# Ledger of designs, part 6: miniprotein binders against q56419

Target 1, 326 residues: q56419
Amino acid sequence: MEGRTLEEVQEEVFKRHGVLVPKKELEDLAKALEEAGLLLTEKVEARLKEEEEKLKRERPMRLAGLSYPEGEREARAFLEAFRASYPGEGEEARVLLMPHLEPSRVPEVYGAALAALEKTPPPERIYLVGVAHRPLKEKAAALPVPFQTPFGPALPDLPALQALDALLPFELFNTPLAFREEHSLELPLFFLKGRFPEARVLPLLVARRSPELGEALKVVLRDFPGLLVLAVDLSHVGPRFGDTPLTRTLAEEARRRDLGFLERLAEGEPEAALAFLGANPTRIDGVEVVASLLPLLRERKGKVLAHRLDLEAPTLSAVGAGTLVL

## First folded at step 22 (miniprotein)

Design j4
Fold by OpenDDE base, fold request of step 23:
Structure j4 (fold): chain B 326 residues (1-326), chain A 85 residues (1-85)
Amino acid sequence: as target 1 above (326 residues)
Amino acid sequence: DELALEFLKWFIEYLKQEIKEVKKELKEGDPEELEEQLKELEQLVEGLFRSVLLAKGDPEELKKLSREIEKLREEIEKLKKELEK
């Protein structure tokens, strides 16, 4: 589509499909495509470049005032309320698996994460590994810039990030635009920064399983010790995800898969956890992250602190969330 | 936003068909023409990649599109390697 006029596209669609798309629909489509960055117009290129240049300096909040409060005082009250939603006590975490789902959907699961963080000595750095909901140029990526939070900027650990990059067979600092609106980092980071204001962060995204990432991180963690956080959701079931509306049977299967996955991780058997899922029919979100981090999860025993399968009523769909400490 | 996502889905399916056609022609087609077609497909996939990076919508739907893009890239790269042999 680069360089083709709307008329040329119209002619091609007509030639190939025998459908004459009205020019107005093509214009609306072109506008949508421009807005979506599909039409590499000079305007889209300029916007992409501008957004990339902004991301060289900082990653601004996108969900402040939506998913969590923008103001620091209100944000602290938010943390306290979430912690209060989990009645239990946490355990010390060397590895924390927590959700990245909208916090209001699973407050007690985030509360369990906060409970674990209360028992965790303040780390020098946090390896925050999220799920890429946008495409990456490589299997994994990092963004080596400050991430804005209501508690101030989460500063990157540049030395540790550089050490990681040097051990990977691909460029770690790829696809900065994938981080721009990535909630799988922003949401957990709110809780992590609120609890550990002085910790540096390594914001990592995984698109596809990268065994290389786990091996590299295992080496880096020796020289740069820190808390490893897996920001992952669990099952995704229902019409939004290609299933029938949620039934008792489907919910029971989702819970079985979620808990079976988490329990095997808690036993220090991440390969068994992946094998248990097989083809992953309930679409556990964290599989690519776990598959990438196998060397760091092996033989670590821990505890499942919380789990919820949360119904999204408008779509009759559900998403699983859990908190695991290792 | 919904229209943009529908278009992206359509475009992915279009590219899948184009890749299948190239794959069928790989053994009997003109290598130079096939190489040019693969280059064009790579450019289109790159455009699609950029579009999904900027697209608004359901994160899970965007994730699905992202995985489809990755498959397209992998398939094109396989075809390029087969053509070089």
Scores: ipSAE 0.713, ipTM 0.893, lowest interface PAE 0.6, mean pLDDT 90
Fold by ESMFold2, look of step 22:
Structure j4 (fold): chain B 326 residues (1-326), chain A 85 residues (1-85)
Amino acid sequence: as target 1 above (326 residues)
Amino acid sequence: DELALEFLKWFIEYLKQEIKEVKKELKEGDPEELEEQLKELEQLVEGLFRSVLLAKGDPEELKKLSREIEKLREEIEKLKKELEK
């Protein structure tokens, strides 16, 4: 079957594009795709089903021992070290914007989030909204299962999740596998669960802006009050992201865009924050989440506690991260 | 994994071109043939969707590919609705 399929691909590419791809390159590609799980063999499909069934029960840690410690005692010490990285005081948050970038890259930004949580009364639940790094079948999704952490499982708020699902024009529980390796939920959750061990969680992902999500959440939050967390990163600039090598000018632009965005959010003007970015030339990661959640952000004034544009010297690139309380 | 990601990028561009051809012929082409072509394209895009769910690689590159795959799904659905008119 394999050689026949590759010959058919070779012929089709030539007919469509006028370029003859050597059969050896196609065979190497097929081998690489199989190893990466991109050819849907019976073995790969069986693995897909197994992973999906596991996610119906719980979402296990994927980054313990890599991004944060696996053991509870070490994890608690880790939290204290991060809090100490931010020498300032926080403010009470009804809405918290925090990053999902690797914690060791922006320790004071996560520390600022911990400082804000220090001032925040323990909520009954946390609406944790991250950014999908894998495709979703709908504009947004949730996974209604416990998320494991070194501090114990973060239990789902099933009544609030069911209420949210009932208000949306699409199935909320639509893509379990997108949560399997989603760090935009796991990394912030470590910090949130460590500070609020009794809070239940609504783990949410946004792939594309959904005004319906924000309107539904406004209704759900009225009946199920809690802490809203936007787990988003800011500018992404440099060759890793499709730009020329990072220059002083590009870095200054990214910082200006990050801070201008955060400042307008802090004034309670989320539409102005989006308009300020225009076509989003520095690829601020949070725009789809903010655009989805407008009803929850309007007229909420607050403060930017921290920001860093973190440089990646090997890639000549940078990623921005910030902490905002509303 | 670098070779596999390059194939995904190439295949997405291939599917974009196929969708453009269907869009170009939407008003004047044979609706039954176009419907069959759209169904085949939909199956290919769904295969890519599932493959990216399991893929290894840079999360930022995977996010970019994911948004493109989601756009392809939306374009196919739009064309299916237009063809029914």
Scores: ipSAE 0.750, ipTM 0.892, lowest interface PAE 0.8, mean pLDDT 87
Fold by OpenDDE base, fold request of step 23:
Structure j4 (fold): chain B 326 residues (1-326), chain A 85 residues (1-85)
Amino acid sequence: as target 1 above (326 residues)
Amino acid sequence: DELALEFLKWFIEYLKQEIKEVKKELKEGDPEELEEQLKELEQLVEGLFRSVLLAKGDPEELKKLSREIEKLREEIEKLKKELEK
């Protein structure tokens, strides 16, 4: 596509698919593609470079004023309301599995995470492992910069990040642009920073299972102890994900898969949890993260604190979310 | 944004076809020409990679596209290794 005119693309689409895309639709597409960075124009390259340079200094909030309040006072009230949505008590966490779904969809699940954090001594550092919803150059990545939150910046633990990088067979500090809008880190970080304002953070993304990551983290955690957080969602079912509209049967299967996965993790059997999913027909989001962290999850017993399968009514689809303490 | 995602999906399928054609030509084609074609495909996949990094849309759709891009990279790398033998 480098150097091809929209007209050449139109002609190629026509030749291959027999569809003539109207010029206006191509212009709208080109604009959308330019806005999406697809058109490697000098402008897009300059924008990419600018965004990469910004990400060398800090990761700004993307979802402030959308998913959570931007102001600190309002953000504290938000945390309190989410905590109140879970009527139970938490348990001390060494490992916390929590969602990264839009908080308003599963408030009690985030409330359960907050309840667990209340029983957890303030960690020196938090290993925050999210799911890459953008492509990575490697199986996993980290961004060693401050992440902005309403509670101030979450500062990176550079010594621990460097120790992790040194143990990996690939460059850990890859694909900074994948972090720019990654909600799987931003959303859980809001809750974590609100509870532990002084904790350093290791923001990690997993695109593909990396056994090397789990082995490296096991070593790093010995010298750099901290809280491990898996920010993962569970089942994704319905038309948005390639299924029929949500039915009682489909919802029961999604819940069965979610709970069966979480319960096996709570028993300290992460391999059994993965095996239970098989081909993962309900598309549990956290499988690549769990598969990467097996050495850290083995023999750790814990408790499922909350689970919800949340219906997105406009699409008749549902997403599972859970909170697990180990 | 939906149109952009549909275009990206189409472009992924296009690249899959091009990779398949190169794979067929590996047995009888000019190695230098095939190497050049694979380099061009790598550049296109890198462009696609950057595009998906910047794309707006449903995170789950973007995740699917990301997985497809990873497969394309792996297929090209495999073909390069086969050509070097």
Scores: ipSAE 0.721, ipTM 0.896, lowest interface PAE 0.6, mean pLDDT 90
Fold by OpenDDE base, last read:
Order: sequence, then C-alpha cells, then structure tokens
Structure j4 (fold): chain B 326 residues (1-326), chain A 85 residues (1-85)
Amino acid sequence: as target 1 above (326 residues)
Amino acid sequence: DELALEFLKWFIEYLKQEIKEVKKELKEGDPEELEEQLKELEQLVEGLFRSVLLAKGDPEELKKLSREIEKLREEIEKLKKELEK
C-alpha cells in the first residue's frame, strides 16, 4: 500500500477506529492483495508496464475457448448456430443496441443482432461503444489497436479515432489496461467481425455519462460514416446485485423497465427512456452509454427485435438483454 | 479474490470517511495541512484505482467499485477547488 508498512496501516486503523487488526490478518490480506495484483509491488508494477506495452500493439483475445471458439471454422459454426436461435428476420440498422452478456445465456438475443446485421450493408467502420467494468481515468476511453478475433484482427480506424480525440475535452486514449479483459467489447466484436470482416472498428468504453462524447461522435460520423453499436446489458436484479432472490414481482419489474427503456429508444425518445428509469432501481447497465449518445439517438425510430431476462440459477439473479435496431 | 474485493470495499468506505473529515475541516483548518491531506487522499485513491483495474472478480462488483472510485476522485477534486478559493 503506497510504501506504507503493514505496521503503519495497523497503527493508523487503530488510531482512527480503535480497532487493532491482528498482524496475521493484515499479512494474509497483503498476500491476497499481492496475489490479486492489488499491491503495487515492484513485480506487479513491472507486470503492469509489460501489459500496457503489449496493449500498445494489440488487444489479444481473453474469452476465446471460453465464451466463443478460438478456431475460425468453429467460430463460423458458432455464428450460424446463434443466428439459427433467432427465428425472425432482422432489419437494417444504423444504430444497433445489443448485449454483452455471456452469449450462451441469451443466444436468441445475439441471434437477433445477427439477423439485423444480415440486413445491414457492410459499413466501412463500426463505432463499438461498450460499458467500462473497470475504472477509467476519464469518462470515456478508446484503444487504438487491433483487437484479435477468430476471424482475424479487427483493425482500428485511426483517422476517425484521431478526429474523435481532437473534438473531446479530454484525452480519449486513456486507461489501456481497462480494455485488457473488457468483455463488453470483446463479445460483441466477435459477432461484428464475423459478419463484417473488412470493417474498421472504433472500440470505445464509457464509464460515466459524457455528453461531449455524443456531440463529438455526431460530428465525426458526418466525415466518417459507419454503424453505431451500443454493447449494453439491461436490468441486473437479485442477490448478486444486492436484491432479494428473484421473485415474480422482481422479474416483472425488471422486464417492465427493460422493455419500457427499449421501446422509448425505438420511438426515438432517448431522454424519455432515461427519465422512465429514474433512479434505475433495477440497474440497467446501458444508461451511461445512452446518456452519452443522446444526440445520435434522438428522432431515430426503430424496432425491438429481442428481449430476455436470463436467470442465473446458482445465484437466483437475473440479467436483462435486448436487441434494438434504429 | 473475494477477500480482496471486500478489502477494497472497506478501503473505499475508509476513504469516504477521511474525505468527509477533510470536508468538515475546510472552513477552519490550516489550508496547507488540508492541501497535504487531500494530496495524500488523491494518492490513496490512485492506488485504489490501479488495484481495481487489475482486480479479478465479478465484473459487476468491479463496476460498482469503479463507480465508487470515480465519486471519490470527483469529491477530492471538488475539495481541492474549494480550498484554492
């Protein structure tokens, strides 16, 4: 802990809280923190620097062989199976809202996204906006490097990324380590790259609402047209998220909020969608992304293609996922 | 991993209390001492930031911690600006 000895921490805790934490517990904690890479030891710092240096060149797959197949042939079969799980037809998308949840949990929702992509002309570039599950230095970030996929690297659109950076009041290219394991980009990108192998990508993360991002993107999209993808999940309810076990009432409320949010987006009323959620008691994941992209979502009408509230039985918790085209 | 997350949660609450104390002292405390305290808190929050950035665990728990860190940063920055006035 920033050069302080365990003894100094113990003394400080004692002075402030009147609690003497046993040295053994502090040592066990320190070991756990070190093993978790939470203690900034010289070794951890060296590893961090090494990982940062790697991320200057490429973002490797982290979920290959876990969430999706590593091999291209198997990955193509995976895409076809997911597409087959959605019996409907898609619509052309200028904006696609899709999940980033584990694909096996909501196959038909990803299938609906694939159906929409089938009706979408191949874009030159994809603006892929995910949710930061790690802290960012700024409200939003981008990683301007190739993202590895089973279909080959998803190459960054450097000119468009540079144009975006130039319009933002903060450094866009911040916190590269936040992208290292960020599934909110990796999982959607698998499907997007599989469908549009030649498209360049702008991998963006949002931690906090940034109206500046939406305004900047609106300008950039004029000179650099492309598909906008919001990779967001919906409600998160149950014990994993601080609620009671899933009940019929809680599930109905989650569905009501998810669908009410998506429907208002489909009507071209993103402000009404946000207002409908209020304090967001069911913890819709995509609120900060939508709040950042308001200028791009206004007056766009579309269609909800799929929705699912997926139960995680071991935790009696559920996560909402949806596919929306605009 | 769970122990690490619980510690991070505890440490966030600790920092919230420290920030609250500094906030109470802003009107009557020594500005130089308060500036030093805020710098120390900023360093601790930066350490916490790095720790959560590297932490393993439930993405949603990590997201929650991330948002709490962001709030701490914003609170410290606000206090720094108030002290400069």
Scores: ipSAE 0.715, ipTM 0.894, lowest interface PAE 0.6, mean pLDDT 90

Design j4
Fold by ESMFold2, fold request of step 23:
Structure j4 (fold): chain B 326 residues (1-326), chain A 85 residues (1-85)
Amino acid sequence: as target 1 above (326 residues)
Amino acid sequence: DELALEFLKWFIEYLKQEIKEVKKELKEGDPEELEEQLKELEQLVEGLFRSVLLAKGDPEELKKLSREIEKLREEIEKLKKELEK
C-alpha cells in the first residue's frame, strides 16, 4: 500500500483474488485507513515523526481522567480507596506480579498490590515490565524518559537502563512510539509512583520472550537493586479473544489455569508454571514476560494475595488478574 | 476502526501468502526477481508496522496484529539471508 497507486493495488487484488474492487471503494478505504493512521502517507509520516520527537523528552499521561483521576488530591484518595478494597495484609515483595487491567474492574487485586507495597521498603528503583500492545522492533524495549503521573514525573534510572542496554544483543531503546499509549506500564505505574514517589523507574516492554533480557536483568539487579514488577494480566477467554462463547465451564477452567500458574510461580517453579499451561489455551497474558524472566523467578517463593476473573457481559468474555509477591 | 482492523487482518493474511510463495520458489526461482519481491514485501510490512504504532482500537486486537507483523518482519529477514547464500 505504501507508495503504490490505487490502480496498482486494484490490479493486484484482481490478479490474486479474481475480484475487481471499484476504484471509488478503494479510495474511500484508503482515506479511512489514512485517518486511522493505518496507511503510511506523507501526513501519517509527519505524525509519526512529531510523536516520536515528543517521546524523546517525556511520556505524558494518556489515561488521566479515564482510568484514574488527573488531580493529585483526587489521585491520593483513589489510592486509599483501592487499598481499602483489599482488607487483608500484604507481604514484603522483592518481586511483585500485578495486573494492568482497568483498575475499576479489579479493585481488590490492585488493593492487594498496594498492601504488598506497604510492607516493602521504598526501593531506589522499580523495574516495571509490561506487555507490548503495539509492535516492537526487538523482543523487548525500554523508553528512558520521565513518565508523567498525577504524583509527579516518574524519573528514569538512566545508569541502570544504560547498563541493561549494554548487556543485550540488541538496542534496548528501539521503539519509542510503542510506549505512547501503553497502558500496561501506565496503569501499574500510577499505583507504584503513588506509593514510592522517590523511586526511579526502568519502564520495560516485552513483545516476545527474550531469555537474554532475563539474564541481563539478573546482572543489572545485582549492581542496581530494586523492585521487580511484572505488570501482566492472566486468562483472556471468550468471543472477544477468538474463543467459543464463555460458559461456566470455560470460566472455571480459566480460573483453574490462572491459579495453577500463580501457585507454581509462588513455589519458585516458573518453568513448571509455564509447562502447566501447555499451549496456553486460555491466553494468559503474562507468559512471555515470565518466560523472559526465568532467572529472576527460579527458587523465589512467595504468596498469591488476590485473584479475580472479571466477566465482560457485553462481550461474553472474561479477563483474569492477580497479585503475587515473591 | 472495525473496518480498518478487518482490512489489516486481511492484508496480513495476503502478505503471509506472498511470503509462502517466495519460500516455495527460493531454490528454483530467479534470485533477482525474488530479491525484488522481498524488497516490496519488506516495505509493505514496515509500513504496517509503523502505521499500527498510531492505530486506535481494542488493545487486545492490536496486540494480536502486532505479533503477526513482528513474525512477518522476522520471516522476511530470514528469507533475505537465505537468498544471499
Scores: ipSAE 0.775, ipTM 0.909, lowest interface PAE 0.7, mean pLDDT 88
Fold by ESMFold2, last read:
Order: sequence, then C-alpha cells, then structure tokens
Structure j4 (fold): chain B 326 residues (1-326), chain A 85 residues (1-85)
Amino acid sequence: as target 1 above (326 residues)
Amino acid sequence: DELALEFLKWFIEYLKQEIKEVKKELKEGDPEELEEQLKELEQLVEGLFRSVLLAKGDPEELKKLSREIEKLREEIEKLKKELEK
C-alpha cells in the first residue's frame, strides 16, 4: 500500500509541475519527515506556541505591500480608486456579501461594496464572517484580538464575542492559529475598516456549516446590533480546481450559478439559493457560510450590485466574485 | 513547499486507508490493539492538523486539505467511541 501511495504522489507531482520526482527522493523525504517528526515535533510545537502567543495579543497584517498598500496615505488612495471602479450607486446594507478574492482581480466588485458602505450608517460593530482556509477544531471559530490594518487596529467587540461563545455548544476561541494567514478576513477588513474606522469587529471563520452559529448570532445581534458581512467568493472552475479546461460553456454555467445563487439570496430565499446549487458543481465558496447563517438571511430582500467571473489565464481557470446587499 | 504539499496529500490518503482498515476490524479485532492503533493514528492526524496550520501554498488547496483533515479527526473520534463499547 505504501509503495503504491508514493507512486500516486509521484504521478500527481508530474501532472502539476511536469517533473518526474524519483520514488527514492519521495521515500527519503518521508523518512526525513518521520525522523524530524520526533525531533521537529518539539521544534514545531515551540514555533506553534510562539505564533499562538503572538495571536493572543493581536493579528498583524500579512498582506500589506502585497494585496494593498502598507502606508495609510496610500491605503486611502487605494480605497478611492476602488470606489471609482464602480460607476453605480450603492444601497444601505444590513447584510453585505462581498468577496475575499485578490482585490486587483475584481476592483469593481469591491467598489460596489464601498458604494453600499457609503449608504450604510456607521455601525457600532461588524460581524465579519469568512471562510477558513486552515483546519478548525470546531465548525467555526473567532479570534478576540485587534486586527492590524493600515488605518489602525480593528478592535474586537469583546462583549459580543463573549456572548456568542456562551451560546455555542463548542469553544469559539480554540483555533487562533487558523487566523494567522486568513485572507478571507484580512482583505475585506481593509475595506470595512477604511470606511468605518470606529466600528468594532467580530472576526469569525466557518469551516463547516453550523446551524448553531446562525441561531446564536440571531440572539447576539438583538443585543449587539451591527453590520453582518459574508466575506465569500463564488464559483471556482477550471483545472486549478479539478475541472476540465475552462471553456465558454463552463464559464457561462459558472456565471449562471453565481447569479442564480445571488439573486435567490436577494429574494430572501437562502434555502432556495442553496437548493439551486445542488451538488455545487461550480464550487461556489459561500455555501457553508450561507448554510450556517440561514436565520439571518431569510426574508431579507435586497439587490445584487456587482458580479465578475475573473479569468486566471495561467491556470486556465476562473473565480467568481459578487456584491450583494440585503 | 510544493513538494511538501504533495507529501501532505499523500499522507492524508495513507491515513484514510489506515482508518478504513480499523473500521473493517472493529467488531472482530483485538480491542487493545485497535485502541493503540487509534492512538497512533490520532497523533499522526494531530501532527497533520498542526502542519497545515503552518503550511505555505495555494490557499484553495490548503482549504481542501483542511476539510479532509477535519473529517479524519471526526472519523477517529467516532471509532474511539465505538471501540469503548
């Protein structure tokens, strides 16, 4: 079994990089990792502990200078340029769906989010719900610390976070390391903090659907009103994501799925939006978040402000992004 | 980094097969041997969990691996509860 499994890894590396890695090199790596597992377990544990302790104080910027400017002046100009990329008017949002895709790929989609925020009275707090790209110990998690931005720290709403934790049947704060590089919070937060500098934040991640999270948030929002933000991307299609090569037909299907999903959410019908996706053949990113938050999405009508299915030419793949206000 | 990501994919498949074998032996196997095997698998899955927390690479591939790791943890918990009967 073991030799056959290594051969399968060798085959996958060849498919992705066009290089045949000899089986001996993979076996040497496996042996080194096994030996290093005993020695590096202590070193890895020390590194994890150090990173965890840092995250108990604050969550630093990881994407400054990469996805957005590090300096405040340049960051302000960046926001203005993104708003200008969307020629339309926004609408007031009680719930905002926005992407977490690299901003330069979908500038008008982020611009539409900024247009909605222009129409939205400054909230006391923002419930920012992203998608975990690292494993969580539970279905969802939060990190109750300041998140650094070029506009200053986004301060946590500790009373609201504590109330949420108390209502959940699992520990909310037990996976701080999952937040260390989580762009699905950092990228939307840049735009949100830039527009609402005084709002506190509840930074939340969903790994797997949690109906309990939605029910608990409905209760918490009663006592701690604020803006709910679903920071999610839409379709993921093409070879990067396990599909056949991107075709006009696949791209049109992805667009149809994205828009059909968003439009059903805009009608206040989140169950219908999920049902429309079926097995989710275009891998819309927001499914687990929407499925967690059903009580907060039902009967809320709104509008789709923007959508783009953005081509990744190097991978012959595409990712969808949209802006929805409810 | 890319080669390490491919190793993680291989290791996940290896662990899936080991868990499948424990499932097959659950009713007729030696409970003490299975318990020790599950403890070893649990340690390996925890190591994998921690490795992915620090890993670098394509966020979409890491997300996919993360969901699989979470499933492995869940499967081991189920088997531990079944074995205690």
Scores: ipSAE 0.758, ipTM 0.902, lowest interface PAE 0.7, mean pLDDT 88
Fold by OpenDDE base, last read:
Structure j4 (fold): chain B 326 residues (1-326), chain A 85 residues (1-85)
Amino acid sequence: as target 1 above (326 residues)
Amino acid sequence: DELALEFLKWFIEYLKQEIKEVKKELKEGDPEELEEQLKELEQLVEGLFRSVLLAKGDPEELKKLSREIEKLREEIEKLKKELEK
């Protein structure tokens, strides 16, 4: 497939916008486009193929030494410190909603998740459902390979993944590159693997609501029981997300939306939780995940263990995080 | 990295405008020409898709771009179906 040449893009931009992009800026743009993979050059194709081939074997750590320690000993100390940041006791989880935000921002929320995991019998498998921050070819995807962690590889449950794929109207094993840097799986997996070293994992991403995923998972969970984990953040408010700087009013609204969402989930009313958000003006991250998993969340009662709206001071923005057990 | 994201944003807006133009011509335009235009737009959106997969930046910005790409794909698919009628 003959990719349009840089010259064709230049000519089209010139024709429509009358902006003579200087050749150097076009070259820089072309380079940026090449580096961004817009220009499917042989080099970009080779790189894509190489990265895809790597992801056929394993998903390496990307955030080790940044978000969490790379070394196992230090990683264990990290887990203990996070657990200590939550003064309460957990509850047994059949479904765990937890954040995927940078752990240092919301330590007590991760601590609450760890507290819940302490009360949870070791599952045979963990269904880890994250949020796709990159585009997927389908509404949802899975990566059936080991995910590296400081505690060793989190091994995929291939039989359960295959059973799920067989029940979906689309190919589950799509868009492997979307998993390469996806933190919504990597960060919660650190905590999950640290607590349940022997559990197999089904790493799932949701880009768009897929009712089919929830129905398929309901069947799969019957034959392949395990812990369901929703790795989702809550409200995103402030300039980074298109709002004015955080004010008391905006923070109160974000908290109201977050807690109102979590409380309705805790009551076993996921449809009511979604309806409560409406147009989702505070941009709760977990909406598409919850909308996909409705059959698994209905009539399950639980408890909100923690919530935080964390201020990012340099941007005057805030992100909500919560821990819910069902 | 920031320049790349700004370019991707610009390119999304460009594609939105192109799609809007095709949409205006659907009733009166040459169906063969419109089909070719939609095919070209699909290729550009696929390029954009790959670019966002490889892009570096703020995850929330990438998520926003991802949603915009999905909307573009959906709009093109809708136009293709309308052209077949």
Scores: ipSAE 0.712, ipTM 0.893, lowest interface PAE 0.6, mean pLDDT 90
Fold by ESMFold2, last read:
Structure j4 (fold): chain B 326 residues (1-326), chain A 85 residues (1-85)
Amino acid sequence: as target 1 above (326 residues)
Amino acid sequence: DELALEFLKWFIEYLKQEIKEVKKELKEGDPEELEEQLKELEQLVEGLFRSVLLAKGDPEELKKLSREIEKLREEIEKLKKELEK
């Protein structure tokens, strides 16, 4: 779509599909695509380049004032309210699985993560592994820059990131723009940075399973110990995700799959957890991350602290979230 | 938004079909002609890849599209390397 005129687009559509689209409709489409960033005009290309250069320096907050407060004082009160939503005690984690779903939807699940962090010695660094919601050039990526939070910048652990990059068969620092709006890092990071304000971070995304990432991380974690965080959601069911409207039966299946997955992880059996899901009919979000990180999950026993299958009434859909310590 | 999303879905299907045609002709077709077709497809997929990085919409739908685009990109890379043999 780079630099094509509307006439060239109209010609291509007719050539390929045998239908002539009126020029006015093409003009409306082109305007909508440009505003969405999907038509690569000179203006959009300049914006992409500008945003990419900014992301090579820092990653700003995108969800402050939307998912969590902008100010530090208000942000700390927010953390305490979430901790209070989970009345139980946590357990020490070397590995923490926590959600990236909108925090207000699953407050007790995030509260359980905070409870686990209370029992966890302050780490020197946090390996934060999220799920890419934009395309990556490779199976996984990192962005070695400060991520802004209301609690100050989360500084990258550059030596650990460089060690990781050196062990991979692909460039780790490969798609900065994919981090620009990535909530699977930003939302968990808010909670992690709030509890561990001095910890450095390795902000990582997985798009497609990468056994190489897990093997490399096992080596890096030996030399650069820290907290491993899988920032993943669980089942996604209902029409928003391509299913029929949510029924009691579908919800019960999603809950069963979520809990079965988490419990097998808690038994130190990540391969069994993946096998339990089969074709993953409820679309548990964490599969690609778990499949990447098998060497780090094997034989680590722990406990499921919380789970919720959260209903989206307007879409007749639901998303599962959980907190697991290993 | 909805119009842009439907265009993305259509364009991905278009690219899938074009890649299938290149695969069908890989052994029997003219390598120079196939190389030109594959280069054009590569550019289109890379353009779509970059465009989606700024796209607005449901993050879950964008994730689905992103996985498809990544798969197309990988398939084109495989075919390009195979033609170079």
Scores: ipSAE 0.737, ipTM 0.892, lowest interface PAE 0.9, mean pLDDT 88

